# Miniprotein binders against Mucin-6 (MUC6), part 20

Target 1, 185 residues: Mucin-6 (MUC6), of Homo sapiens (Human) (q6w4x9r395to579)
Amino acid sequence: GHCSLEGGSFVTTFDARPYRFHGTCTYILLQSPQLPEDGALMAVYDKSGVSHSETSLVAVVYLSRQDKIVISQDEVVTNNGEAKWLPYKTRNITVFRQTSTHLQMATSFGLELVVQLRPIFQAYVTVGPQFRGQTRGLCGNFNGDTTDDFTTSMGIAEGTASLFVDSWRAGNCPAALERETDPCS
Key: E = the ipSAE of ESMFold2; O = the ipSAE of OpenDDE; V2 = 0.75 times the mean of E and O plus 0.25 times the DockQ between their complexes.

## First folded at step 20 (miniprotein)

Design L2 (from B3 with A3Q M49R L59I; at its last look DockQ between E and O 0.27; V2 from the best seeds 0.00; counts 0 for: pae E 9.9 > 1.5, pTM E .777 < .8)
Fold by ESMFold2, look of step 20:
Structure L2 (fold): chain B 185 residues (1-185), chain A 80 residues (1-80)
Amino acid sequence: as target 1 above (185 residues)
Amino acid sequence: GPQLLRLILKAFKLERKAERLEELAKKLGDPELAERAEELKERAQELFRRAMERGDPEILEELEELLEELKELLEELRKL
């Protein structure tokens, strides 16, 4: 399964359902029992322009009881608070620069993350088949059915992206909005 | 960007320190100090979660407070 975080706060789920939102928060992108040590993948969004509806991805975080890996827009990679030179390896995670514009995080547990650093900070998440039907978060539930991909953190399928995205916020932040045409365009 | 990342990294560091002190307290066989270390570790985990959010102005002060409590715990453990 493939999930993408692209410019303009555009997301495509593991079941290929596209949506947009406008939020400045940290969101749970992927949780699954297939991730070791209570692992989760999180996405950090921030304001990217003068309009409050302009938001973009600024960091991706892999968090578990063992590792807290941050990959940020400024190309800094950290684990557990320490900046790391690439290539960087733990027991089950390797982060390396694949090209001049892309970083890759490879794991032994079926999660792969590719981060495009330029021209726009974007992320591409790939999970193995063992994750089917066992994911939660902004990337959806990976059950082959797009009609319930907007399942909230309380287990409720919503009809709008905004309610779905808001349910996956980590902490107190403004409600997310669907992507809209810029009034000044 | 850089201010939030710096807070996140500081919270990571303090959580790791709390975990190491909890392990030390358990190895020394002092259950009261091990319980205190676990409480400080849980607080560090909470501060990390809040540091992932923007616009929390008190997070830096709470991290400084946690650091002082961890120093006090370490001094108590050294007396064993």
Scores: ipSAE 0.006, ipTM 0.209, lowest interface PAE 9.9, mean pLDDT 77
Fold by OpenDDE base, look of step 20:
Structure L2 (fold): chain B 185 residues (1-185), chain A 80 residues (1-80)
Amino acid sequence: as target 1 above (185 residues)
Amino acid sequence: GPQLLRLILKAFKLERKAERLEELAKKLGDPELAERAEELKERAQELFRRAMERGDPEILEELEELLEELKELLEELRKL
């Protein structure tokens, strides 16, 4: 399954359902029993302009009981140091520079993350077949059915992206807006 | 802008700093300073969590205080 976070506010689920939202929160991007040690991938969105429609992805965070990794446009922070110390390696995770503009997080448990740092901060999540039907979060449930991708954290299917996205907030923050805007915003 | 992200990163960096100081304290054989470092680490972890949740305007001030305490701890460790 491939999930993408592109253009600042666009998401394509593992089931290839595209949607957009404008939020300034941290969201659960991917949660699964297949991630060891209660692991979760999170997406941090923030305001990138003056209007409410000017929001963008600013960081991707992987959290587990054992590992904490923050990948942002300007720097990477891990349990073992900063970006200047890449490659970062743990027992199951390796973070390294793929290209001058791309970072990659490789894992032994079927999760791959590629982050484009410039010119636009974008993220691409790949999960193995073992994750099929066992994922939750903004990337959807990876079951081949796009109609139920907007399942909330409480297991309720929503018809709109905003309510779906809001259910996956990591904490208390403003409600997400579903506005049709320029994909470059 | 990424103001809150800066807080997240700062909190994480302080957590790592505290962890290093804790290790140093243990290496130097000072359990009291090690315990103090651990407490500061836990505070940093909490601040990180709060920053991730995006709803606490006091985070910056607390991070600055934490940084000062970590600096003080480092100075004490240097005297050993």
Scores: ipSAE 0.364, ipTM 0.728, lowest interface PAE 1.5, mean pLDDT 90
ESMFold2 (binder alone), look of step 20: mean pLDDT 81; pTM 0.774

Design L3 (from B3 with A3Q L77W; at its last look DockQ between E and O 0.73; V2 from the best seeds 0.00; counts 0 for: pTM E .772 < .8)
Fold by ESMFold2, look of step 20:
Parts: structure tokens; C-alpha cells; sequence
Structure L3 (fold): chain B 185 residues (1-185), chain A 80 residues (1-80)
């Protein structure tokens, strides 16, 4: 399955459901029992334009009981500190420079993350077939059906992106005044 | 630059620096300094998680306080 975060504010789920949102917050992209040590992939969004309501992706974070990895446009910080020199490697995770503009996080547990650093910060999440039906978060539930991809953290399927996105905040970030979320197409 | 990301990165970098100081203090046989560095590390870990959950002005002030405390510990270590 493939999930993408593109154009600063656009998301396409593992089941190919597209949506757009704005918000200054950290969100849960992906949680699954298939990720070791209670792992989660998260995305950080922040203001990007002249309007308070305009935000874009600024970082991707992987957290588990064993791992803390923050990937942003200008720097990567890991359990070894600031990582000027890639690759960074653990027993089950390797972060390396794929090209001059792309980083890759490869894992032994079926998660792959590719981050485009330039010209804009974008992220591409790939999970193996063992994740089917076992994912939660902004990337959806990976069950082959787009109609319930907007399932909230409380398990409620919503018809709009706004309630779904807000339920996957990693905490209680203040809502931005004038925040705008694209309606479903 | 992004203010939320800046808070997250500051907290994480501070955690890593405090851990380095803790490790050095243990190697040099200074358990009191090691315990103080461990306390700073744990406080930085908490601030990292709070930055991940929110980015309000109280976090910035707490991070600056923690940075000043780390500078004091580094100054004490260098005088030894």
C-alpha cells in the first residue's frame, strides 16, 4: 500500500482516497500492530503562506519505544544526535540519502518512507501486504474500500476530511483561526 | 522557519546533549554530575513529547530554562 503527502497539504491514502487539509499540529499518519515496539509514523504541519490558514508538511517523525527519528528539509535528528552524515542504521531501520534530493528510511518490518527534500518537502509511505486492514491514521485503514478511510481515532467513519483529520492530532493543538479543509470530491 | 518544528528539534537536541553529558560523567566517575544530567535528559524528553502535542508559549520558556541549566552543568564540568 501507498500513501503520499504532496503539494504541502495534499494526502492520498493507502486506498487511494485523496484529500487536503490545513492545520498547525503533529498528526498520526500510520499506526499498526505490524510496527515493532508500538511504532508510529507522524507528520508535522506548520504555517507556510501569508495567511494563518495556509499550512504545509515540514517534517516526518518515526517514534517507537526504541526509536526516535525526525526528518525535516534541512536536518535529520536521531538517537545518535544531529545526523550530518548518513546512513543512520539500527538493527531494523536504515536512513540513507537515496539521491541529492531524496532520503529513504528502509525497515525490516515492511515500512518504507521516501522523503523528497527539494524543491518542496514531500513524503511517500509504502507498507507491505501484511499491513492490509491493520493501519490507522491519516493514511487510512488499507482495507480496499475508500468509503471508510475517514475513520476517526474513535472508530467513527466520517464523510468529511475535517473531523477525520482533527481526530488524528497527536495532541490537542489549538485550531487555527480561518483553517480550511478541502471537502471530498 | 516553522515554530512547531523548531520546538520539537530544540527539545530533542537538548535530550541528546544531556545524554552525552551523563555518559561522560559516568566515565569520569562523577555520579552526582551524571544524576543531574540524567534529570535534564528526562525533562527534555518530556518537553519533546509536549512539543509534539502542542507548541504554545509556555513550552518555549521551559526550553530556554532547560538550556540555561545545561549551560550551567557544562560550565561546572569544564572547571573540574
Amino acid sequence: as target 1 above (185 residues)
Amino acid sequence: GPQLLRLILKAFKLERKAERLEELAKKLGDPELAERAEELKERAQELFMRAMERGDPELLEELEELLEELKELLEEWRKL
Scores: ipSAE 0.601, ipTM 0.828, lowest interface PAE 1.3, mean pLDDT 84
Fold by OpenDDE base, look of step 20:
Structure L3 (fold): chain B 185 residues (1-185), chain A 80 residues (1-80)
Amino acid sequence: as target 1 above (185 residues)
Amino acid sequence: GPQLLRLILKAFKLERKAERLEELAKKLGDPELAERAEELKERAQELFMRAMERGDPELLEELEELLEELKELLEEWRKL
């Protein structure tokens, strides 16, 4: 499954459903029993301009009982130290520079993350087949059905992205704004 | 955009600094210092989570307070 966070406000789920939202919060991208030690992948969004519609991804965060990793445009910080140079290895996770503008987080448990640092901070999440039907969050449920991708944290299928996205907030944040997207956008 | 991230990173870095101090204190055989450092580490962890949750306007003040306390502990350690 491939999930993408692009253009500051665009998301494509594992099931290839595209949607757009504008929020300034931390959201759960991926939770799964396949992630060890209650691991979760999260995305931090914040304002990139003056209007409510000017929001962008500013960081990707991986949290588990053992690991804490924050990937931002300018630095990578882990619970084992600051990654002043790459590659940086934690328990089952390795962060390394893929290209001059891309970082990659590789794991031993079937999660891969590629982060484009410049010119736009973007993220690409890949999960192995063992994750099929076992994922939840903004990246969807990876079951091959796009119609139920907007399943909330409470297990309710929503018709719009706004309520879906809001249900995956890490905390108390403003409500997200919703826009429909074209796969060609 | 970067303000929330700055808070998150600040809290995280404070946590790491406190953890390092705790480890050093243990190596030095100073259990009191280790305990105090651990307390700061735990507080930093909590503040990190609050930052992640985009919590409250008091977060920055609490982070700054925590930083000052950590600096004080570091000075105490350096004088040992």
Scores: ipSAE 0.611, ipTM 0.840, lowest interface PAE 0.8, mean pLDDT 91
ESMFold2 (binder alone), look of step 20: mean pLDDT 74; pTM 0.668

Design L4 (from B3 with A3Q D56N E58T L63I; at its last look DockQ between E and O 0.64; V2 from the best seeds 0.00; counts 0 for: pTM E .796 < .8)
Fold by ESMFold2, look of step 20:
Structure L4 (fold): chain B 185 residues (1-185), chain A 80 residues (1-80)
Amino acid sequence: as target 1 above (185 residues)
Amino acid sequence: GPQLLRLILKAFKLERKAERLEELAKKLGDPELAERAEELKERAQELFMRAMERGNPTLLEEIEELLEELKELLEELRKL
């Protein structure tokens, strides 16, 4: 299965359902029992212009009980600290420079992440067939049916991307960003 | 850079430095200093999660306070 996070906050799910959203928070991109140690792949979005409606991906984070990896345009930070040189390698995870513009995180548990660093920060998630029907988050449920890809964290299928995306926030938006973008405050 | 990403990266880097300090304190045979470094590491881990989930401008002040505490522990380590 393939999920993509592309410029302008566009997402295509594992079941090929495309959508766009606008947000400045951290979101759960993929969680599954197939990821070891309660692992999750998360996406960080921030403003890319003068208004909240112009947001873009700024980092991808893999987080589990044993692993913490933050990939951004200008740096990678891991359990070994700042990664001045790649590859970064553990028993189950390797992060390496795939090309001059792309990084790859390869794993032994069927998750692969490719990050385009330039010209625009984008991410491409691939999961093996063992993940079928076993995923949740912004990348959808991978069950072969787009009609319920917008399933919220409460298990409710929504008809709009915004309700679906809001349910997968890891928390609230930063207070400073909310103050800057909220004319009612 | 983006405010949220800045906070996330600062907290994580602080956590990694505190862990290195804990390792060095154990190697040099100072378990009290190692325990203080471990506590600092755990506080940095909490700030990382708060930045991931709630990220706001006041977290920068908390992170910088922990950085100052780390510097104090590093000076104590250098006396060993």
Scores: ipSAE 0.666, ipTM 0.845, lowest interface PAE 1.0, mean pLDDT 84
Fold by OpenDDE base, look of step 20:
Structure L4 (fold): chain B 185 residues (1-185), chain A 80 residues (1-80)
Amino acid sequence: as target 1 above (185 residues)
Amino acid sequence: GPQLLRLILKAFKLERKAERLEELAKKLGDPELAERAEELKERAQELFMRAMERGNPTLLEEIEELLEELKELLEELRKL
């Protein structure tokens, strides 16, 4: 399954359902029992401009009972501190520079993350087949059915992205907006 | 700008600094300092979580306060 976070506010689920939202919060991208140590992949969105519709992805965070990794445009911070020198390795995770503009987080448990740093901060999540039907979050449930991708954290299928996205907030944040704006914003 | 990210990173870095201080204190045989560092680490961890959850306006101030406390502890460590 491939999930993408592109253009600042666009998301494509594992089931290839595209949607967009404008939020300034941390959201759960991926939770799964297939992630060890109660692991979760999260996305941090913040304001990128003056208007409420000018929001963008600013960081990807992996959190578990054992690992904490923050990948941002300018730096990577981990349990061992700032990763000035790549590759950085933990027990199950390796973060390394893939290209001059891309970082990759490889894992031993079937999760891969590619992050484009420049010119736009974007993220691409890949999970193995073992994750089928066992994922939840903004990336969807990876069951081959796009119609139920907007399932909330409480297991309710929503018809709109806004309520779906809001259900996956890490905490109390402003409600996500589902306004159609220039994808380049 | 990415204020939220700044808070997240500041809190995380603070946590790591506190952890390092704790380890150093233990190595130097100062359990009191180690305990104080551990407390700061835990508090920083909480601030990190709050930052992740889009904490309140005082979050930055709290982080800065802890940073100052950590600096003080670091100075104490240097005297050992």
Scores: ipSAE 0.554, ipTM 0.817, lowest interface PAE 0.9, mean pLDDT 91
ESMFold2 (binder alone), look of step 20: mean pLDDT 77; pTM 0.710

Design Ser1 (from B3 with L5S L9S F12S F48S M52S; at its last look DockQ between E and O 0.01; V2 from the best seeds 0.00; counts 0 for: pae E 20.2 > 1.5, pTM E .592 < .8, placed apart)
Fold by OpenDDE base, look of step 20:
Structure Ser1 (fold): chain B 185 residues (1-185), chain A 80 residues (1-80)
Amino acid sequence: as target 1 above (185 residues)
Amino acid sequence: GPALSRLISKASKLERKAERLEELAKKLGDPELAERAEELKERAQELSMRASERGDPELLEELEELLEELKELLEELRKL
């Protein structure tokens, strides 16, 4: 399954459902029992302009009971609390520079993350087949059905992206705004 | 965008530094220092969450305060 966070506010789920939202919060991007140590992938969004519709991804965070990795536009912060020279390796995770503009987080448990740092901060999440039907968050449920991708944290299928996205907020943030996807974005 | 990113990064750094300090304090047999480090870690976690919610200018100040406290604890640790 491939999930993408592109163009600042566009998301394509594992089931290939595209949607757009404008929010300024941390959201659960991916949770799954397949992630060890209660792991979760989260996306941090912020305002990128003066308008409420100008929002963008600013960081990706992998958090588990044992690991916390923050990939932002400025730096990568790992468990040691210092910006460590890449590649950074833990028992199951390796973070390394893929290109001058791209970082990659590789794992032994079937999660891969590629982050484009510039010119636009974007993220690409890949999960193995073992994750089918066992994912939740903004990337959807990876069950091959796009119609139920907007399943909330409470297990309710929503018709709008905004309500869906809001259900996956990690904190008390403003409500997200829904907007149609612009294929030109 | 960039400003918030920096705040998040800073908070995360502080959190992990505090965690490391806690571990070191425990290793050296200073439970009081370990407890103080744990408190700082928790505060850093909270600030990190807040940073993700909004670009609050007060967050920077609080992070700077945490940094200073962490530095103080580190100095205490070095004296052990």
Scores: ipSAE 0.020, ipTM 0.362, lowest interface PAE 4.8, mean pLDDT 85
Fold by ESMFold2, look of step 20:
Structure Ser1 (fold): chain B 185 residues (1-185), chain A 80 residues (1-80)
Amino acid sequence: as target 1 above (185 residues)
Amino acid sequence: GPALSRLISKASKLERKAERLEELAKKLGDPELAERAEELKERAQELSMRASERGDPELLEELEELLEELKELLEELRKL
C-alpha cells in the first residue's frame, strides 16, 4: 500500500483516496498492530503562507516505546532528541540518504518511508501486504475499498475530510487554522 | 419522484454527518455542541420521514436551513 503527503497538504490514502486539509498540528498518519512497540507514524504541519489554506508538511515522526525518530524540514534527523549522522541504524530501523534530495527509513516490519527534502518537503509511505485492513490514521484503513471515505479515531466513517483529519490530531496545537466548511453533499 | 428521492438522500446524509459530529463533540468534552448536533440529527430524521410521506416545497427550505446549521456547527467544532 502507498500513501503520500504532497505539496499544499494533499494526501493520497493507501486506498488511493485523495484529499486536502488545512491545519497546523501533529496528526496520526499511520497506526497499526503490525508496528512494533506501539509504533505510530505522525506528520507535523505548519503555516506556509499568509492564509489559513497555506499549510505544509514540516516533519515526519516515527514514535514507539523505544524510538522517537524525527525527520524534519531542516534536514536534521534525531532519535529521542539526539541528532544522528546517516546512515543511522537500530535493530529494526535504518535511516539513510537515498539521493541528494531524498531520505529513506527502511524497517524490518514492512514499513518504508521516503522523505523528499527538496524542492519541497514531501513524504511517501509504503506498507507491506500484512498491513491490509489493519491501519488507522490520515493514510486510511487500507481495506481495498475507496468508498469507505474517512474513518475517524473513534472508528466512525465521515463524509468530510475536515472532521476526519481533526479526529487524528495528536496533541494540543498552539495555533489552529479555520478551515473551509463544506456544504452537505 | 426524483426530487423527493434526492431530498430524502440529502437528509439521510445530513443525519449521518450530524450523528458523527455529536460523537466527536462528546469526545472533545463539549456537551452543548453535542446536544445541538443531536437536535440537528433528529430534525434531519424527521425531514426524511416527512419527505417520504408528502412532497412539499417547504421541505426544500427546511433542508437548506439544516445544511446552514450544519455549516455553523462545523465552524464551532473547528474552534475547539
Scores: ipSAE 0.000, ipTM 0.094, lowest interface PAE 20.2, mean pLDDT 77
ESMFold2 (binder alone), look of step 20: mean pLDDT 83; pTM 0.802

## First folded at step 21 (miniprotein)

Design Fb (from Z4 with G1S A3Q; at its last look DockQ between E and O 0.84; V2 from the best seeds 0.68)
Fold by OpenDDE base, look of step 21:
Structure Fb (fold): chain B 185 residues (1-185), chain A 81 residues (1-81)
Amino acid sequence: as target 1 above (185 residues)
Amino acid sequence: SPQLLRLILKAFKLERKAERLEELAKKLGDPELAERAEELKERAQELFMRALERGDPELLEELEELLEELKELLEELRKLE
């Protein structure tokens, strides 16, 4: 399964359903019993401009009972400190520079993350087949059905991206806006 | 950098600082200072989670207070060196 966070506000689920939202919160991208130690992958969005529609991904966070990793445009912080040098290894997770503009987080439990640092901060999540039907979050449920990807944290299928996204907020944040930006902006 | 990200990173870095101080305290054989460092680390962890949640306008102030306490702890540890 491949989930992508691109263009600042675009998401494509594991089931290949595309959607857009504008939010300024931390959201759960991926939760699964397949992630060890109650692990979760999160996305941090913030304002990138003056308007409410100018939002962008600013960081990806992996959090478990044993591991904490924050990947941002300018730095990577982990349990072992700031990753001033790569590759960085912690237990079953390795973070290394894939290219001049890309970082990769590789794991032994079937999760891989590629992060494009520049010019746009973007993230690409890959999970193994063992995750099928067992994922939750903005990346969807990875069950091959795009129609139920907007299942909320409470197990309710939503028809709009906004309500779906809001259900996966890590805390009390402003509601996500589904406003289509005028392509002429 | 976005404010939210700054808070998240600041909290995380403070946690790491506390951890380092705890290790230093243990190395110097001062269990009391080690315990203080651990407490500060736990507080930093909590603040990190609050930062992720972005629901606390007082978070920055608390982070700054935590930083000051960590600095004080560091000074005490330096006296033992």
Scores: ipSAE 0.700, ipTM 0.869, lowest interface PAE 0.7, mean pLDDT 92
Fold by ESMFold2, look of step 21:
Parts: sequence; C-alpha cells; structure tokens
Structure Fb (fold): chain B 185 residues (1-185), chain A 81 residues (1-81)
Amino acid sequence: as target 1 above (185 residues)
Amino acid sequence: SPQLLRLILKAFKLERKAERLEELAKKLGDPELAERAEELKERAQELFMRALERGDPELLEELEELLEELKELLEELRKLE
C-alpha cells in the first residue's frame, strides 16, 4: 500500500482515496500492530501562508518505545544524532540520503518512508501487504474500500475529510479548518 | 517560520544534550550531577511530547529555561573534567 502527503496539504490514502485539509497540528498518519513497540508515524502540519487555511507538511515523525526520529526540510534528528550522522542505523531502521533532495527510511517491518525535502516537502509512505486491514490514521484503514476510508479514531465513518482529520490529531490542537466554510456550499 | 516545528526540534535537541550530560556525569562519578542531568532529561522528554501534541506558545519560554539549566550543568561538569 501507498499513501502520499503532497504539496497543498493533499493526502492520498492506502486505498487511493484523495483528500485535502488544512490545520496546524501533529496528526497520526499511520498506526498498526505491525509496527513494533507501539510504533506510529506522524505528520506535522504548520502555517505556510498568511491565513490558517494555508498549511503544509513540515515534518514526519516516527515514534516507538525505542525510536524517535524527526525528519524535516533542513535537518533530521534521531535518538543517536543529527543530520551529520546519516546514514542512521538501528537493528530495524535505516535512514539515509538518496540524493541532495530525498531521504529514505527503510525498515525490516514492512514500512518504508521516502521524503522529498526540496523543492517542496512531501512524503510517501509504503507498507507491505501484511498491513492490509490493520492500519489507522490519515492514511486510512487499507481495507480496499474507499467509501469508509474516513473512519475516525473512534471508529465512525465520516462523510467529510475535516471531521476525519480532526479525529486523528495527536493531542489538543485546534480542529482542522474546513476546506469551505461558505454556508451556501 | 513554522512555530510548531521549531518547538519540536528544540525540545528534542535539548533532550539529546541532557542525555549527553547525564552520561558525562556518570562517567565522572558525580551522582548529584547525574541525578540533576536525569531530571533535566525527563523535563525535555515531557516538553517534546507536549510540543508534538499541542505546540503551546508558552513552551518556548520553558525550553529556553531548560537550555539555561543545561548550560549551568555543563559548566559544573567542566570543573570536574
């Protein structure tokens, strides 16, 4: 499965469901029992323009009981060092620079992350088939049914991306701004 | 400038600094300075999670205070090296 986070705050889920949202928060991108030690992949979005409706991806974070990895446009910080320590290796994770503009995090547990640092910060998440039906978060549930991909953290299928995204905030951040707030729409 | 990312990165970098100072204090055999370093590391970890989850503007002041405490700890450790 493939999930992408691209410029303009666009997301495409593992089931190929596209959506857009705006918000200043850290969101759960992917959780799964297939990730060791309670691992989670998170996406950090922040203001990118003059209004709250202009937000973009600024970092991707992998957290587990053993690993803390923050990837941003200008630096990578890990449990064991900053960007000058690439490649970064643990037993199960390798982070390395593919080119001057791309980083890759490869793992032994079926998760792969590719980050485009420039010209626009973007992320591409790939998971193996063992993750089917076993994912939660902004990348969806990977069950082959795009109609229920907007399932909230409480298990409720929503009709709008905003309610779905809001439920996957990592904490007490403000709710995601609706894509359109005009009452006539 | 992304304020949330700045807080997240600053907190994580301070956690790394505290961890290094804790290791140095243990190497030098000073248990009081090692305990102080551990407390500062725990504060940095808490601030990292708070930054990741909330990004509260007040975190910047707390992070700057933590940085100053780590600088004081480093100065004390240098006297023992």
Scores: ipSAE 0.552, ipTM 0.805, lowest interface PAE 1.5, mean pLDDT 83
ESMFold2 (binder alone), look of step 21: mean pLDDT 82; pTM 0.789

Design Fc (at its last look DockQ between E and O 0.77; V2 from the best seeds 0.00; counts 0 for: pae E 2.0 > 1.5)
Fold by OpenDDE base, look of step 21:
Formats: structure tokens, sequence, C-alpha cells
Structure Fc (fold): chain B 185 residues (1-185), chain A 80 residues (1-80)
């Protein structure tokens, strides 16, 4: 399964459903029992301009009982140290420079993250087949059905992205403005 | 600008600082200061989570207070 966060406000789920939203919160991208130690992948969005529609991804965060990793445009910080040099290795996670503009987080448990640093901060999440049907968050449920990708944290399938995205907020923050659209349109 | 990110990173850095101080305290054989460092670390962890949640306008102030406490702890450790 491949989930992408592109163009600052576009998301494509594991099931390849595209949608758009404008939010300034931290959102759960991926939760799954397949992630060890109650792991979760999160996305931090913030304002990139003056208007409400000018929002962008500013960081990706992986949290578990054992690991804490924040990947931002200019730095990577972990609970095991600041990654001033790469590659950085934890017990089952490796963060390394893939290209001059891309970082990669590789794991031993079937999660892979590629982050484009420039010119636009973008993220690409890949999960193994063992995650099929067992994912939650903005990346969807990875069950091959796009029609139920907008399942909220409470298990309710929504027809629009708005309530879906808001349900995956990490905490109390302003409601996002969402519009279901094809990023290519 | 990414104010939220700054808060997140600041909190995280403070947590790391606290952890280092805890290790230092243990190395120097002062369990009391080690415990104090651990408490500060836990507080930093909480502030980190609050930063992620973006629901606390007083977060910056609390982070600054935590920083000062960590500095004080460091100073005490330096006296050992």
Amino acid sequence: as target 1 above (185 residues)
Amino acid sequence: GPQLLRLILKAFRLERKAERLEELAKKLGDPELAERAEELKERAQELFMRALERGDPELLEELEELLEELKELLEELRKL
C-alpha cells in the first residue's frame, strides 16, 4: 500500500483515493496493530501563507513506546539523539538520506517512509501486505475499497473528507477545510 | 510560519536535554538529581504531546520554564 502527501494539501490513500484538505493540526496518518509498541505515523500541517487555503505539510512524526522520530525539512530529531548526520539507526528503524532532496525511514516491521524535503515537503508512506485491512488514519484502511476510505476514528464511514480528516486530529485544533478532488485535476 | 513545528521540536529537545542530564546525574552518583531529571524529562514528554495537539496557548511559556529548570539542574550537577 502506498499513501502520499503531496502538494501541501493533497492526500492519496493506500487504496488510491485522492482528496484535499486544508488544516493546521497534527493528524494520524497511520495506526495499525502491525506497528510495534503502539506505533503511529503522524503528519503535522501548518499555515504556509496568509489564507486558510495556504496550508502545507511541515513534518512527519513517528511515535511508539520505544521510538520518537520527527522528520522536518531541516532536521531529524529522535528520542535517541538528534540526527545531525545520517544514517541514523534505532532498534528497528533506520533513517538515511536517499537522495540530495529525499530522506527515507526504513523499518523492520513493514513500514517505509520517503520524505521529499525540497522544493515541497512531501511524504510517501509504504506498508507491507500484512497491513492490508488493518490500517487507520488519513491514509485509509488499505482494503482495496476506496468507498470506505473516509472511515473516521470512531469507525463511521463518511462521504466527504471533512469529518474524516477532523476525526484523525491528534488534539484540539481548528477544523480543517476539506474538498474531495483529484490532485491531477 | 511553522510555529507548531518549532514548539514540537523545542519540547523534544528539552526532553533530550533532560535525558542527558539524567544520565550525567547517574554517572556522577547523585540519585536525587537523577530523579529530578527524570521528572523533568517526563514533563517534557507531556509538553511534546501537547505541542502535537496544538491546543495550548501557554505551551511556549511552560517550555521556557522547563528550560530554566533544566539549566538549574545542570548548574547543580556542575557543582558535583
Scores: ipSAE 0.646, ipTM 0.849, lowest interface PAE 0.8, mean pLDDT 92
Fold by ESMFold2, look of step 21:
Structure Fc (fold): chain B 185 residues (1-185), chain A 80 residues (1-80)
Amino acid sequence: as target 1 above (185 residues)
Amino acid sequence: GPQLLRLILKAFRLERKAERLEELAKKLGDPELAERAEELKERAQELFMRALERGDPELLEELEELLEELKELLEELRKL
């Protein structure tokens, strides 16, 4: 399964459901029992600069009891140092530069993350078939059906991206806005 | 970088500094300073989680206070 976080705050779920939102928060992208040590993949969104109330992806965070990895456009920080110490390796995780514009986090547990640093910050999440039906978060539930991909953290299927995204906030932060329905979009 | 990301990175760097001071205190065999270092590490981990959850307006001040406490701890460890 493939999930993407692309420019303009667009998300495409593991079941190919596209949506867009704007919010300033850290969100749960992916949780699953397939991730060791209570692992979670998170996305950090923040204001996208000078012009608008628009937001964009500014970092991806992998967090577990053993690893803390923050990947942003300008920096990669791990338990063992900043970007100049890549590749970063644990027994189960390797983070390395694919190219001058792309980083990859490869794992032994079926998660792969590719981050495009330039020209804009984007992320691409790939999970193996063992994750089918066992994911939750902004990337959806990976059950082959787009009609319930907007399932909230409370288990309720929502009809709008904003309510779905708000339920996956990692904490208390401002409610998300669904850009496609905004008259200013 | 953006405000939220800067807070997240600052908290993470303080956690790493606290971890280094905890290891130094343990190596020097000073249990009081090691306990203090462990407490500061625990605070740094909490502040990192608060930054991920989009912390309150006092988060920056708490991070700066933690930095000062870590500096004081380092000065005490250097006297050993």
Scores: ipSAE 0.417, ipTM 0.746, lowest interface PAE 2.0, mean pLDDT 82
ESMFold2 (binder alone), look of step 21: mean pLDDT 83; pTM 0.799

